# VHH binders against Carboxypeptidase Z (CPZ): the designs that were tried, part 3

Target 1, 134 residues: Carboxypeptidase Z (CPZ), of Homo sapiens (Human) (q66k79r27to160)
Amino acid sequence: NPAGECHRPPAADSATCVDLQLRTCSDAAYNHTTFPNLLQHRSWEVVEASSEYILLSVLHQLLEGQCNPDLRLLGCAVLAPRCEGGWVRRPCRHICEGLREVCQPAFDAIDMAWPYFLDCHRYFTREDEGCYDP

## First folded at step 1 (VHH)

Design n17 (framework vhh_7nfr_2)
Fold by ESMFold2-Fast, scan of step 1:
Structure n17 (fold): chain B 134 residues (1-134), chain A 125 residues (1-125)
Amino acid sequence: as target 1 above (134 residues)
Amino acid sequence: QVQLQESGGGLVQPGGSLRLSCAASGFTFSSYAMSWVRQAPGEGREWVSSISGSGGSTYYADSVKGRFTIARDNVKNTLYLLMDSLKSDDTAVYYCAKDSPSWYELLKSGTYDYWGQGTQVTVSS
């Protein structure tokens, strides 16, 4: 019985973990995710066809500097959320909020709003609820 | 604590003009895109316009293009909506909102985590 498996973390949802296979997320610090993801996509084919994944996959061409790798990892935490011990782990809201402040000038420079699927109050949770820091 | 306070609404005749203001506090105003959203009696919320943090990009709903102008003053932490050629269909409560809808085709509509209390605009003859 692995440590943490029998005690559900706060705000964690029960899930069946599968191998992480998204190319854009290959540098994530975890190897397992679940379906449906936080956007309710039910398969890899659905994720890869989504506007959110297409945006994430081209962000490196649109944005420069410090913003890009952290923003991509944040997006991966939503599109392919970390799954461990049979529970899905939502990403930390404070990480999203801090990154949005850092990235806002870069988004403004290309005339683009902060992405809807990365709204910090939508798929993100608090640290006291056992959130994942991507 | 994020606070947004709208003002400038009122009663105006069709074809008239109004200027709405939104005073923002509790966050780094220039770092966030801002939006105007309205709600007519008995209807859902409708996005009206957005402006980037720098003010370099503006976005408009088709229903208001050519009639409304969104602007911001980052020194005064104030968002504006200049409304010209007002129509009865523009009658609504107008809300200032932090974080704007996406204008880019690869993005879905934006969402808002902070709202002001609203200001009533009534256009009637």
Scores: ipSAE 0.000, ipTM 0.095, lowest interface PAE 14.1, mean pLDDT 76

Design n18 (framework vhh_7nfr_2)
Fold by ESMFold2-Fast, scan of step 1:
Structure n18 (fold): chain B 134 residues (1-134), chain A 125 residues (1-125)
Amino acid sequence: as target 1 above (134 residues)
Amino acid sequence: QVQLQESGGGLVQPGGSLRLSCAASGFTFSSYAMSWVRQAPGEGREWVSSISSSGGYTYYADSVKGRFTIARDNVKNTLYLLMDSLKSDDTAVYYCAAGSPEYLRLFSSGHYDYWGQGTQVTVSS
């Protein structure tokens, strides 16, 4: 992914942590998030009106069963990212890659592409960089 | 050269039926989700219906559910909209639009890779 390597996140991601209030993500393993999120949305109103959130809601309905809960939590890691100790944390790329592989037959069955905002090379990082399992 | 060419529009009385066609060329039609989008005089664009690249899934706006049917023929590279029980509120220019499988275009009125020139549908006495 040469194009993805040209755009790196900041070396230190400091943030003000706020309570996670997005209902769709209430079962996440964490209780605090931050704004802007990884997509640069600045409020809950902006997130809920976003095409990414609407798409995640549609996929949640269409992909019921095999990979649905994990896909939703992966989306939450981007739209309402984990904030801990004043730092925004990025989810693990290998979790994204593994889930994409598991979910591919379900996406193929509904004739849909894997969402661009969940491209494993965009908002996900390596274990040696301190990623977490969403 | 990519082309989407609509046909089948015209003047019809309320309660009537029309069949719109969209002939596609210059791209791999079978790899694209296809949509119908309409625009009434003085109004914004309104999404009407979408069909997945294989034709296995169809989606409809609430205003047209039960009256319109979207279909495609991947051998003939043609998209269809079968319009039954037409109402005066259905009067609009109807556009076919193509969205690549890399992007989800199934529920959009504005953002597509390719657009046709439109065909006028007028429902009037």
Scores: ipSAE 0.000, ipTM 0.112, lowest interface PAE 16.0, mean pLDDT 79

Design o02 (framework vhh_4orz_3)
Fold by ESMFold2-Fast, scan of step 1:
Structure o02 (fold): chain B 134 residues (1-134), chain A 118 residues (1-118)
Amino acid sequence: as target 1 above (134 residues)
Amino acid sequence: EVQLVESGGGLVQAGGSLRLFCAASGSIFSIYAMAWLRQAPGKRREWVALITSGGSTDYADSVKDRFTISRDNAKNTVSLQMNSLKPEDTAIYFCAKDLYSRWGYDYWGQGTQVTVSS
């Protein structure tokens, strides 16, 4: 398929993967991430100062039950995305959609909207595009 | 509470450019995502562009590659550079802050009029 054969050359820098340093993401299923992250933050200092990181940290304290660890790991997939073999990997959209449904009552209970940076249509992709389960 | 004031609007010919500014007061400006929205005559407000606290940007399909949003946290300002303007871009442009993903509905500025002539 000609359309399916279109790809970009490898990144100019050979060392695109770095150690995962975000404390909130220490239990992720991967140990390496990259900069810029999916929100185009270019350093750890920028990430840690971001409203997205602060919100993710606060939500862990406010939301109770099975939703909490999965929501945090979903946020980590955006703020500290998985880097594997020199490639940044996008998390699966269907995982985001399923988690949003499970977490919606908890968000409603505290009168908060689902976070914009976790909009399932922005940084998440389909299985046929090589997504991973956070 | 943060006050937002838009400026930079005016009359411009199709194909021209304008730069809009949004000025805010308040020490916590840097933690908000900031958005530009517009309202054409007789239509609902529509989202145009967004910039997160970390500087990540997103755009409506109708303005992608023509508009650029930016922010200056030291000056508490957000700007919208509008290039290759079309008559369809005629609207009142509003600056809004988004706190914790409430999508710009928590606070609205007064707006600035942009008119694009053919």
Scores: ipSAE 0.000, ipTM 0.125, lowest interface PAE 15.6, mean pLDDT 74

Design o03 (framework vhh_4orz_3)
Fold by ESMFold2-Fast, scan of step 1:
Structure o03 (fold): chain B 134 residues (1-134), chain A 121 residues (1-121)
Amino acid sequence: as target 1 above (134 residues)
Amino acid sequence: EVQLVESGGGLVQAGGSLRLFCAASGFTFSRYAMAWLRQAPGKRREWVALISSGGSTDYADSVKDRFTISRDNAKNTVSLQMNSLKPEDTAIYFCAAGPYYFGTLSSYDYWGQGTQVTVSS
């Protein structure tokens, strides 16, 4: 970490980065995450047992051929958030909003609401705060 | 209804430049990733350039340092500036929209009809 070049980015929280071990998220653009995740889960065992992870897996199967690859990666940004240089990075709110808009017909077709853990105003932040596209 | 309409294609000499435009309507443009893909005669479609909703860009190795993708959310337009054109760049160029930043063909929800680019030596 270069001395004299350290500034905390906006939209980043101090964290200890660990290897990304969640198989569902193996195609994410990053290899490191942290705990607690954005849902305040503190270990891989807790994540894998969570209703949010189970729901993401179910939605992946139900929405196949629509928006499920994008939905899965968005879920990964919350359940296994990007961590780099000791900072957790928050995904962009506008990505969440755009995906919700596109996926809405598919959710309506199965009579299901957009998942609350992917509420675009809870875990996502703005471009001017240094968010990333997951 | 959704529309993506490409323009700016044409005939140009090798070493020349062209700028392609894609006008979007019928969806919230600012929240979509936009891509340019091309299909050369006798070949399958390949991606050329991507721009995320946040403005991050990526390029295929064959066009890196020659092409620049940009977007104007106020005008619902994505553009591709093509410099130092080569005969190998001859193709039909398509713009595509996806909810996410992806380089794969199956990731795009909306496609334009394409615009022809021909580069002569």
Scores: ipSAE 0.000, ipTM 0.111, lowest interface PAE 16.6, mean pLDDT 77

Design o04 (framework vhh_4orz_3)
Fold by ESMFold2-Fast, scan of step 1:
Structure o04 (fold): chain B 134 residues (1-134), chain A 119 residues (1-119)
Amino acid sequence: as target 1 above (134 residues)
Amino acid sequence: EVQLVESGGGLVQAGGSLRLFCAASGFTVSSNYMAWLRQAPGKRREWVALIYSGGSTDYADSVKDRFTISRDNAKNTVSLQMNSLKPEDTAIYFCARTPWLGSYSPDYWGQGTQVTVSS
C-alpha cells in the first residue's frame, strides 16, 4: 500500500539491535529487539511498567484455552519488535488478522474490544513488504 | 487511591483556543493509556484523544490537526491543547485512564470540565 506503514531504522544514523530481555517474550522466534519499540517506549523499564504490557498478561490469563495461545507473541512483536540487519522488522498483518478472527468469540464473550495497540493496520505489514511471522 | 481532576474549561469564541489539564494521583500517567473523552448535550460520551504509555498519540477524526494531547511525567499530568474551536466542540471534557482504546467504560474518570464554544 503506498499509504501504508513506513519502515525506519531505530536510530537516526543506523539501527541499533539489542538483546531481547523481556522474560514474557523469551519464546519469540528472534533474540534481538530495539528501542524505541513500535509504541515509542524507550527502555525495558518503560515497557514492563506500561499498560500495554500489563494488558498482555491480563489477556493471557483471561483467554488461555479460549483463544489461540500465540496472542502473547503477537503483542511481543509490537512491544519487543524483531531487529536484524540494522533495522526493525514489521510482523505480518495476515497473522494479526487471522488471530483476531480466531479470538473474536472469546473477546465477545468477556465483552472486550480487540486492543488498539494490536490493531492489524497500525504496526503490521504485508508479505511483499518483507514481514515476518512473530 | 486513584484520582483524576480536570481543569481549564470555560467559554470561548469559535476559532479560539483552550488548554485543559488533568492532574492524576495514585498512579503514574507515563505507564498508562490516558484519554480525553467528551459528552455533548444530549449525546453519548465519545473519545477524542489518546496518549499511549510510550508517548505516541491518536485522535478522533473530528479533532485531528486541531487538538494536541500531551503529558508532563514529572508533574504526573495530561493536557489537551484545543485550537480552532467550533461550536460542535461544546461538551463536558473528561480525563480518563483506559486499559485500551476500545473501552466503552474507562476504569477511572475525572469529574469533567465544561467547554462552551460560542458561534
Scores: ipSAE 0.000, ipTM 0.215, lowest interface PAE 12.4, mean pLDDT 78

Design o05 (framework vhh_4orz_3)
Fold by ESMFold2-Fast, scan of step 1:
Structure o05 (fold): chain B 134 residues (1-134), chain A 121 residues (1-121)
Amino acid sequence: as target 1 above (134 residues)
Amino acid sequence: EVQLVESGGGLVQAGGSLRLFCAASGRTFSSYAMAWLRQAPGKRREWVALITSGGYTDYADSVKDRFTISRDNAKNTVSLQMNSLKPEDTAIYFCAADTSFLYGKSGYDYWGQGTQVTVSS
């Protein structure tokens, strides 16, 4: 209840959890998300029309190797963030940094820069701050 | 790095309104929580209002329903609309940023210099 809520887990924002309905994120390890997402898109319709979601949905067609599924799940952690118990969870920065290192040759091969919405220092937090592995 | 600069403070009569602005430099503004804290003469700093990157807002009981915190990510600003001001609201108001992505009422990473608000009786 809003009037009674005072406890908050580390690296979490209060939110109303809704069902995860984004097709590209159907294999995420969680079933609930929230709006606004970490990019502050206000609805699933805005997310699906976004350049970020369109890019994420086609990256699997452009990149090869084990990077593809992990990169998509990383993007889902930003565009459809994990929501549990009424709290939005922040994904781990070290997972983002490791994935960027693994994926960089594939991005270089197609002359594409690492996407800004996956900037490891924006929406991702440290393990000691209670992050989760997407 | 984040630099915060407050503006909008001043002298106002009890029952009046002021809007404070905090301008942030940098490209990461939309990703971190922003807060307003105040320090009255002879008192410790008191948390006033918080807005998270997700848009959640929270307020101290003393200002609830009178103050509204908001953010404009396109302009890298956070603002505090203060209505129905009381002499007890007289303080230096500080803008603060939490870049650790932790919700909290203390432990902010970056602070502005503060802007003076004086409410006359």
Scores: ipSAE 0.000, ipTM 0.089, lowest interface PAE 19.7, mean pLDDT 76

Design o06 (framework vhh_4orz_3)
Fold by ESMFold2-Fast, scan of step 1:
Structure o06 (fold): chain B 134 residues (1-134), chain A 118 residues (1-118)
Amino acid sequence: as target 1 above (134 residues)
Amino acid sequence: EVQLVESGGGLVQAGGSLRLFCAASGFIFSSYAMAWLRQAPGKRREWVALISRGGSTDYADSVKDRFTISRDNAKNTVSLQMNSLKPEDTAIYFCTAGYWTGLSYNYWGQGTQVTVSS
């Protein structure tokens, strides 16, 4: 078990970085992602066919105002996570928790629950573990 | 004008079957993933079934093995075959298109009512 050179951030998995091809995520602050993603989808075609992606795409259009772009970018950080220098970055749990709180009225207005794949305890990690702020 | 029109709902007894249709117009249908969502009285909307541009399908656990989603790109329609219906399937069913570009706009039809009696 090498005590080795710890040059990678905590909570970063080794990955092959590919171009970001999900149009819903075109305004993300990064240009590269990886497969399998955090949900273990193996390609962009599998992501596009997923219930998580269609739900994110629908919610992007249904939810107007401040919540809409932030929610979409949070979803992008899970479905097409930031990949840089051969490492994938998990998104920050505290950002998820804060966004869920501010988006609650918008979700209530359309009578829809917060998405399960965005459960803040599933694919998110702590700031002290080097998480990515979408 | 983007338009989605649902049809095929009705009253059936538990164990029965219904087929829902969604007619789409005003956009390039073959370029969009399509989904069915439902809303039961006093409940939040929930996703039911999804079909991708390439024809891959996915289902909510509550309807898996009972419902089948399909699409006909030549007729701009998506359909939902519902078998072994249960009282808890009673809801208004909506179809929607997957929007993944910044220029997309959303459309929700009136839906089609499905009522399952026990």
Scores: ipSAE 0.005, ipTM 0.228, lowest interface PAE 10.9, mean pLDDT 78

Design o07 (framework vhh_4orz_3)
Fold by ESMFold2-Fast, scan of step 1:
Structure o07 (fold): chain B 134 residues (1-134), chain A 119 residues (1-119)
Amino acid sequence: as target 1 above (134 residues)
Amino acid sequence: EVQLVESGGGLVQAGGSLRLFCAASGFTFSSYWMAWLRQAPGKRREWVALISSGGRTDYADSVKDRFTISRDNAKNTVSLQMNSLKPEDTAIYFCAKLSGYSFYPNDYWGQGTQVTVSS
């Protein structure tokens, strides 16, 4: 009989890890993700057909030279979240907040608001909760 | 108010072509990304083609190499050239304005234009 379950890592949800197969996210620092993603998409076909993925695939290029290129990697952390050892790892909120601030003039120039699926307070966690820098 | 008026739909045989038009008003057209979406009977709405303010285009895999989106900023129009039409392309086609949210448009649509492809 096991002594009981180990403590859950801070800022992590238990998950089954699968290979990361999104082309836009091929240069992420991790090779495994999970379903459902943070937006509750349940398969690669659903993610790739989503408006969030389409927006991400062109948005970083539209803002190129006027915004931090990490915008793509930030979106990947939501659409194909990092999965390690059976746990989902969430990126740090301060990274999202800093990027949003840097990108604000570029988004304003094209008359767009910061996207809902990159909401810093919803999908990102504090450093003291065991987040990672994407 | 944003107003989008679609036209150009109709009945066509498989393998045929149609060109859809969207006349836009009520906003600074040249500053916004524009899109075409479609909804088939009993299906969810899906995006078809996107065009940025600068003219960059992107397409759903189901229509890539068959459809071409373009815009005319002087006339506030966006158009969709549809070639090699298939029965599964049968749907109501909607013009949409991208506004910085998750792209699911609420009030960006006119009545749409019906495209029916017979086999």
Scores: ipSAE 0.005, ipTM 0.159, lowest interface PAE 12.4, mean pLDDT 76

Design o08 (framework vhh_4orz_3)
Fold by ESMFold2-Fast, scan of step 1:
Structure o08 (fold): chain B 134 residues (1-134), chain A 120 residues (1-120)
Amino acid sequence: as target 1 above (134 residues)
Amino acid sequence: EVQLVESGGGLVQAGGSLRLFCAASGSTFSSYAMAWLRQAPGKRREWVALIYSGGRTDYADSVKDRFTISRDNAKNTVSLQMNSLKPEDTAIYFCAAYRTIFGSTEYDYWGQGTQVTVSS
């Protein structure tokens, strides 16, 4: 059904969708992303050179168990955000908050703070704003 | 704010050793965790070794028992002693500074890297 109505969803930014090429994120629940990403990186080369991407790789290597793969997918939602129908989608804040709670003992064990780029109040939004579960 | 400069790379035969150095400038160096990462030709960057501000160390499985990371806070330097080198250790090696306080990733810094080539 063509709606005919063109409006910007509350948790969406206008974007040109491209194929998801970041191999670390190939198991994400979506196939398209955009540049700039949520951190304003403009290309794959910039993402791979970023402190955020390398920090995610370090944490993936150091953390084991249930936390590790979910943390990677959460990072992917920021570094290679879901792009759908010409809009960037933001992941759900409650997913970030729940994962931070589960992961906190593992972060404490390696003497690291929860990453600033994964601060649940920066790039994550509420369900009433149209968020998705990464 | 911190700036990093790597040195010590070169060509070595399999089974040999190299020592890499990372020199930092900045009054808060001692509060940073310091890491070595590497990028092999056609591969993505991977973490190799990490030393926390308190001196605790962690290593990737591929280099455990062969590499040793150390720091000298008086000289603002981090070193990576690489023993029993293998051809698969061939890569550009980078040092990075991580701040474990609440803040921006702007506190994370990268050097230009130093090339390590291990011949068979």
Scores: ipSAE 0.000, ipTM 0.168, lowest interface PAE 15.7, mean pLDDT 76

Design o09 (framework vhh_4orz_3)
Fold by ESMFold2-Fast, scan of step 1:
Structure o09 (fold): chain B 134 residues (1-134), chain A 121 residues (1-121)
Amino acid sequence: as target 1 above (134 residues)
Amino acid sequence: EVQLVESGGGLVQAGGSLRLFCAASGFTFSNYAMAWLRQAPGKRREWVALITWGGSTDYADSVKDRFTISRDNAKNTVSLQMNSLKPEDTAIYFCARKSYLSGFTGYFDYWGQGTQVTVSS
């Protein structure tokens, strides 16, 4: 098998792990993430300046009940994905789908759409692909 | 009241350059991401460039490496430097404030009136 044959997983799934430094994500169940993140932000400064991070940082103030903490952790899994052993761990699509279902009434109450960067078909993957359950 | 006022539009020959400016007022400019969108005759508005409140930038593939978005928080201004202009860049260019309630390429909550850019072949 020649070394030049291309049979690699997507580039985003292979990564150098760095310490998780995002304050909004300090209570995540992991301590390491990677750059670029799933939105292709290349550094902590870029993430913290992003509209997605700002939105995530204020969502817990806009929503109430049991939805807020889970939504923030889901966003963290996209903006600062779990990194282990040189591989980025994409969050599970079924977790996104379930959370959207339980959070939909809260979003409807404030006349807000489910965030586009949390579209369950974009940055989320299936269990058989080794997805991360935040 | 939030206001966004564009300027700098005009007529330019293909291959030329133009710089657009957007003056913002009525909000804490440094706390918001700002964007440029454009609408050509008979087409839908399309996103062109985004700059976050921290200065990070992103661009549509059609303008990448030709356009540069920048901001001046002291002057509450966002600008778009357009190089290597093509006839296909002919459109009304709009300055917009990014909504806190949308993702990266989501909707915008305030828009300017637009400035016309015409690129002749």
Scores: ipSAE 0.000, ipTM 0.105, lowest interface PAE 15.8, mean pLDDT 78

Design o10 (framework vhh_4orz_3)
Fold by ESMFold2-Fast, scan of step 1:
Structure o10 (fold): chain B 134 residues (1-134), chain A 121 residues (1-121)
Amino acid sequence: as target 1 above (134 residues)
Amino acid sequence: EVQLVESGGGLVQAGGSLRLFCAASGFTFSIYAMAWLRQAPGKRREWVALISTGGSTDYADSVKDRFTISRDNAKNTVSLQMNSLKPEDTAIYFCVAGRPYSLWDKPYDYWGQGTQVTVSS
């Protein structure tokens, strides 16, 4: 991934929207999601069995009251991304970066690195690219 | 009451193999996904391998094609077969049990105390 290369922002991916059925994401700012999610999981069964979902579950319990529910909602934006008008919408990079800074002491306390599936530069996009605030 | 007990760690030379075991008790093992995480000296923890309730597996890029995770629901165990070990695999390995969020239940996450793996050059 050439970080110094000039290119156009990616267009929103075409998608078929389905109802967001995951209760842990019921307080998200949206009601529809799609498959594959941002991690290329293709069904609810795959998402629920994923390492990312298991890790989010572990982090939710360990970091309760420090970063949650914001960390949980950030995870929801990747595992069950917002879908509107036939397009998947990526969450805002600056929200991810801000939360990572706020959560850093809590992650340090449990000797854990920030998760790869919440990489702010991989799954998140900028305001000028039509991002949404999870 | 809930316990995850790791075993099988030790000292091995680069290119060698080790098999880690995690014995679970105090919960219904078959409905939990199981994972291995590791923490190297002076580094933060990282995920290594996952096995779902249905037996689907996933691996970190650093261990793909070298490590194999498996589970035995009749014995309440999960194992990690580690082949072609490298010095950078030296770490404390932790067994973790995680339950998918359900519409009726809270998440439950259990951690073992860890087992040391040391790979000499």
Scores: ipSAE 0.000, ipTM 0.179, lowest interface PAE 14.3, mean pLDDT 75

Design o11 (framework vhh_4orz_3)
Fold by ESMFold2-Fast, scan of step 1:
Structure o11 (fold): chain B 134 residues (1-134), chain A 122 residues (1-122)
Amino acid sequence: as target 1 above (134 residues)
Amino acid sequence: EVQLVESGGGLVQAGGSLRLFCAASGFTFSYYAMAWLRQAPGKRREWVALISSGGTTDYADSVKDRFTISRDNAKNTVSLQMNSLKPEDTAIYFCAKTRGSYDFWSGHSDYWGQGTQVTVSS
């Protein structure tokens, strides 16, 4: 536990941190993740073969404007969650809810539904539970 | 990690021009919208200009047609060209990284630089 982290965040699981190797997530604000990820994928090869990662990897090519990088980073927080101090950090629900609102017109324009793996009530937690802001 | 460093401020006479620069580091600059805000002494912060990741620009009515925001993704910089300056433009100018319209308008934390002072004499 570097930096004297003795207490787990309220909404985090104990984990072993590994290097972040997903190309689409290389611009995330962190360098370490863990397996299984929040979707229970057990390796980076499984993640890269997943429909969720394929969708995320092409979204920035289909969507333009302000939500493009935010949406991709939100997906990265689920597929390659931030791991620090021996804990997995779940992303913030309020960020997910806000991004869904601002990105909805862009999704409507390409006739796509908001992705199920980004359902704001599934893998996202509240700020009072120590969530990660992607 | 994330750093925003503003520069280019100074003292100019009314009707003059200044160009502000914001050097960004610690994130993939081309993927984010960038904004310029200002704060005059004793007043709240005011939005000035916004440039999306795709290069679309928007301006506050008070600066429209006088200010131009631009970005150089190869150099990780956002710039604000200020023309026809008025004493009312006197303020500290801040560069901000935004995570989207929701974060910007809702008042969620942007990544703020320390600012650069612009003073316009009458």
Scores: ipSAE 0.000, ipTM 0.103, lowest interface PAE 17.4, mean pLDDT 76

Design o12 (framework vhh_4orz_3)
Fold by ESMFold2-Fast, scan of step 1:
Structure o12 (fold): chain B 134 residues (1-134), chain A 118 residues (1-118)
Amino acid sequence: as target 1 above (134 residues)
Amino acid sequence: EVQLVESGGGLVQAGGSLRLFCAASGFTFSSYVMAWLRQAPGKRREWVALISSGGSTDYADSVKDRFTISRDNAKNTVSLQMNSLKPEDTAIYFCARGDRYFLTSDYWGQGTQVTVSS
């Protein structure tokens, strides 16, 4: 919010960092995550049973091209968020917005909307708030 | 078998309100995320609102301050209160269980039509 912005530090959510164990997210740029995740799932078992994780785990079978790997990593930033130094980090909103734009034709081809758990205004934050690239 | 039955749709003037209901059966309702989706003619299906098993809610930006999703686990129902309706809210509204693949989910109801006249 440029006109009324008060400086906000990086996400201040205190967390216990654990090893990133979700198979679909094994190629993320980080090795540690936390529970509860950004959707408030409390364990890896709960995450793997979720519709959001099921969507990500099979998305490569529906959507082709560069959208597939980048969309998966974006989803991982919400379902298995980066944890470092005892804090959970939120991914950058502009990365989400750019990816939504490039993925739009693939979603249109299958007559589906962009998923709400990946709504760029939900779990994503600004660069001035210390976001990271997922 | 899983069954979801929507009701409460109808014709309403812009600025009006409607409340949609979804009656669920055939599964442990309290354990699942429930969602409302909509599809307008010539447009993609889009998620409108989600409610977790714990009661946490999420909304699409287009409806965030106007719609409220709620659930009643004793009655196995999920509801969508729609306020300040706009012509662009005209769509078929679907109830969905959020425990499988959303893009190919077979756990959608038949839908209820909402028409908002200007």
Scores: ipSAE 0.000, ipTM 0.165, lowest interface PAE 13.0, mean pLDDT 76

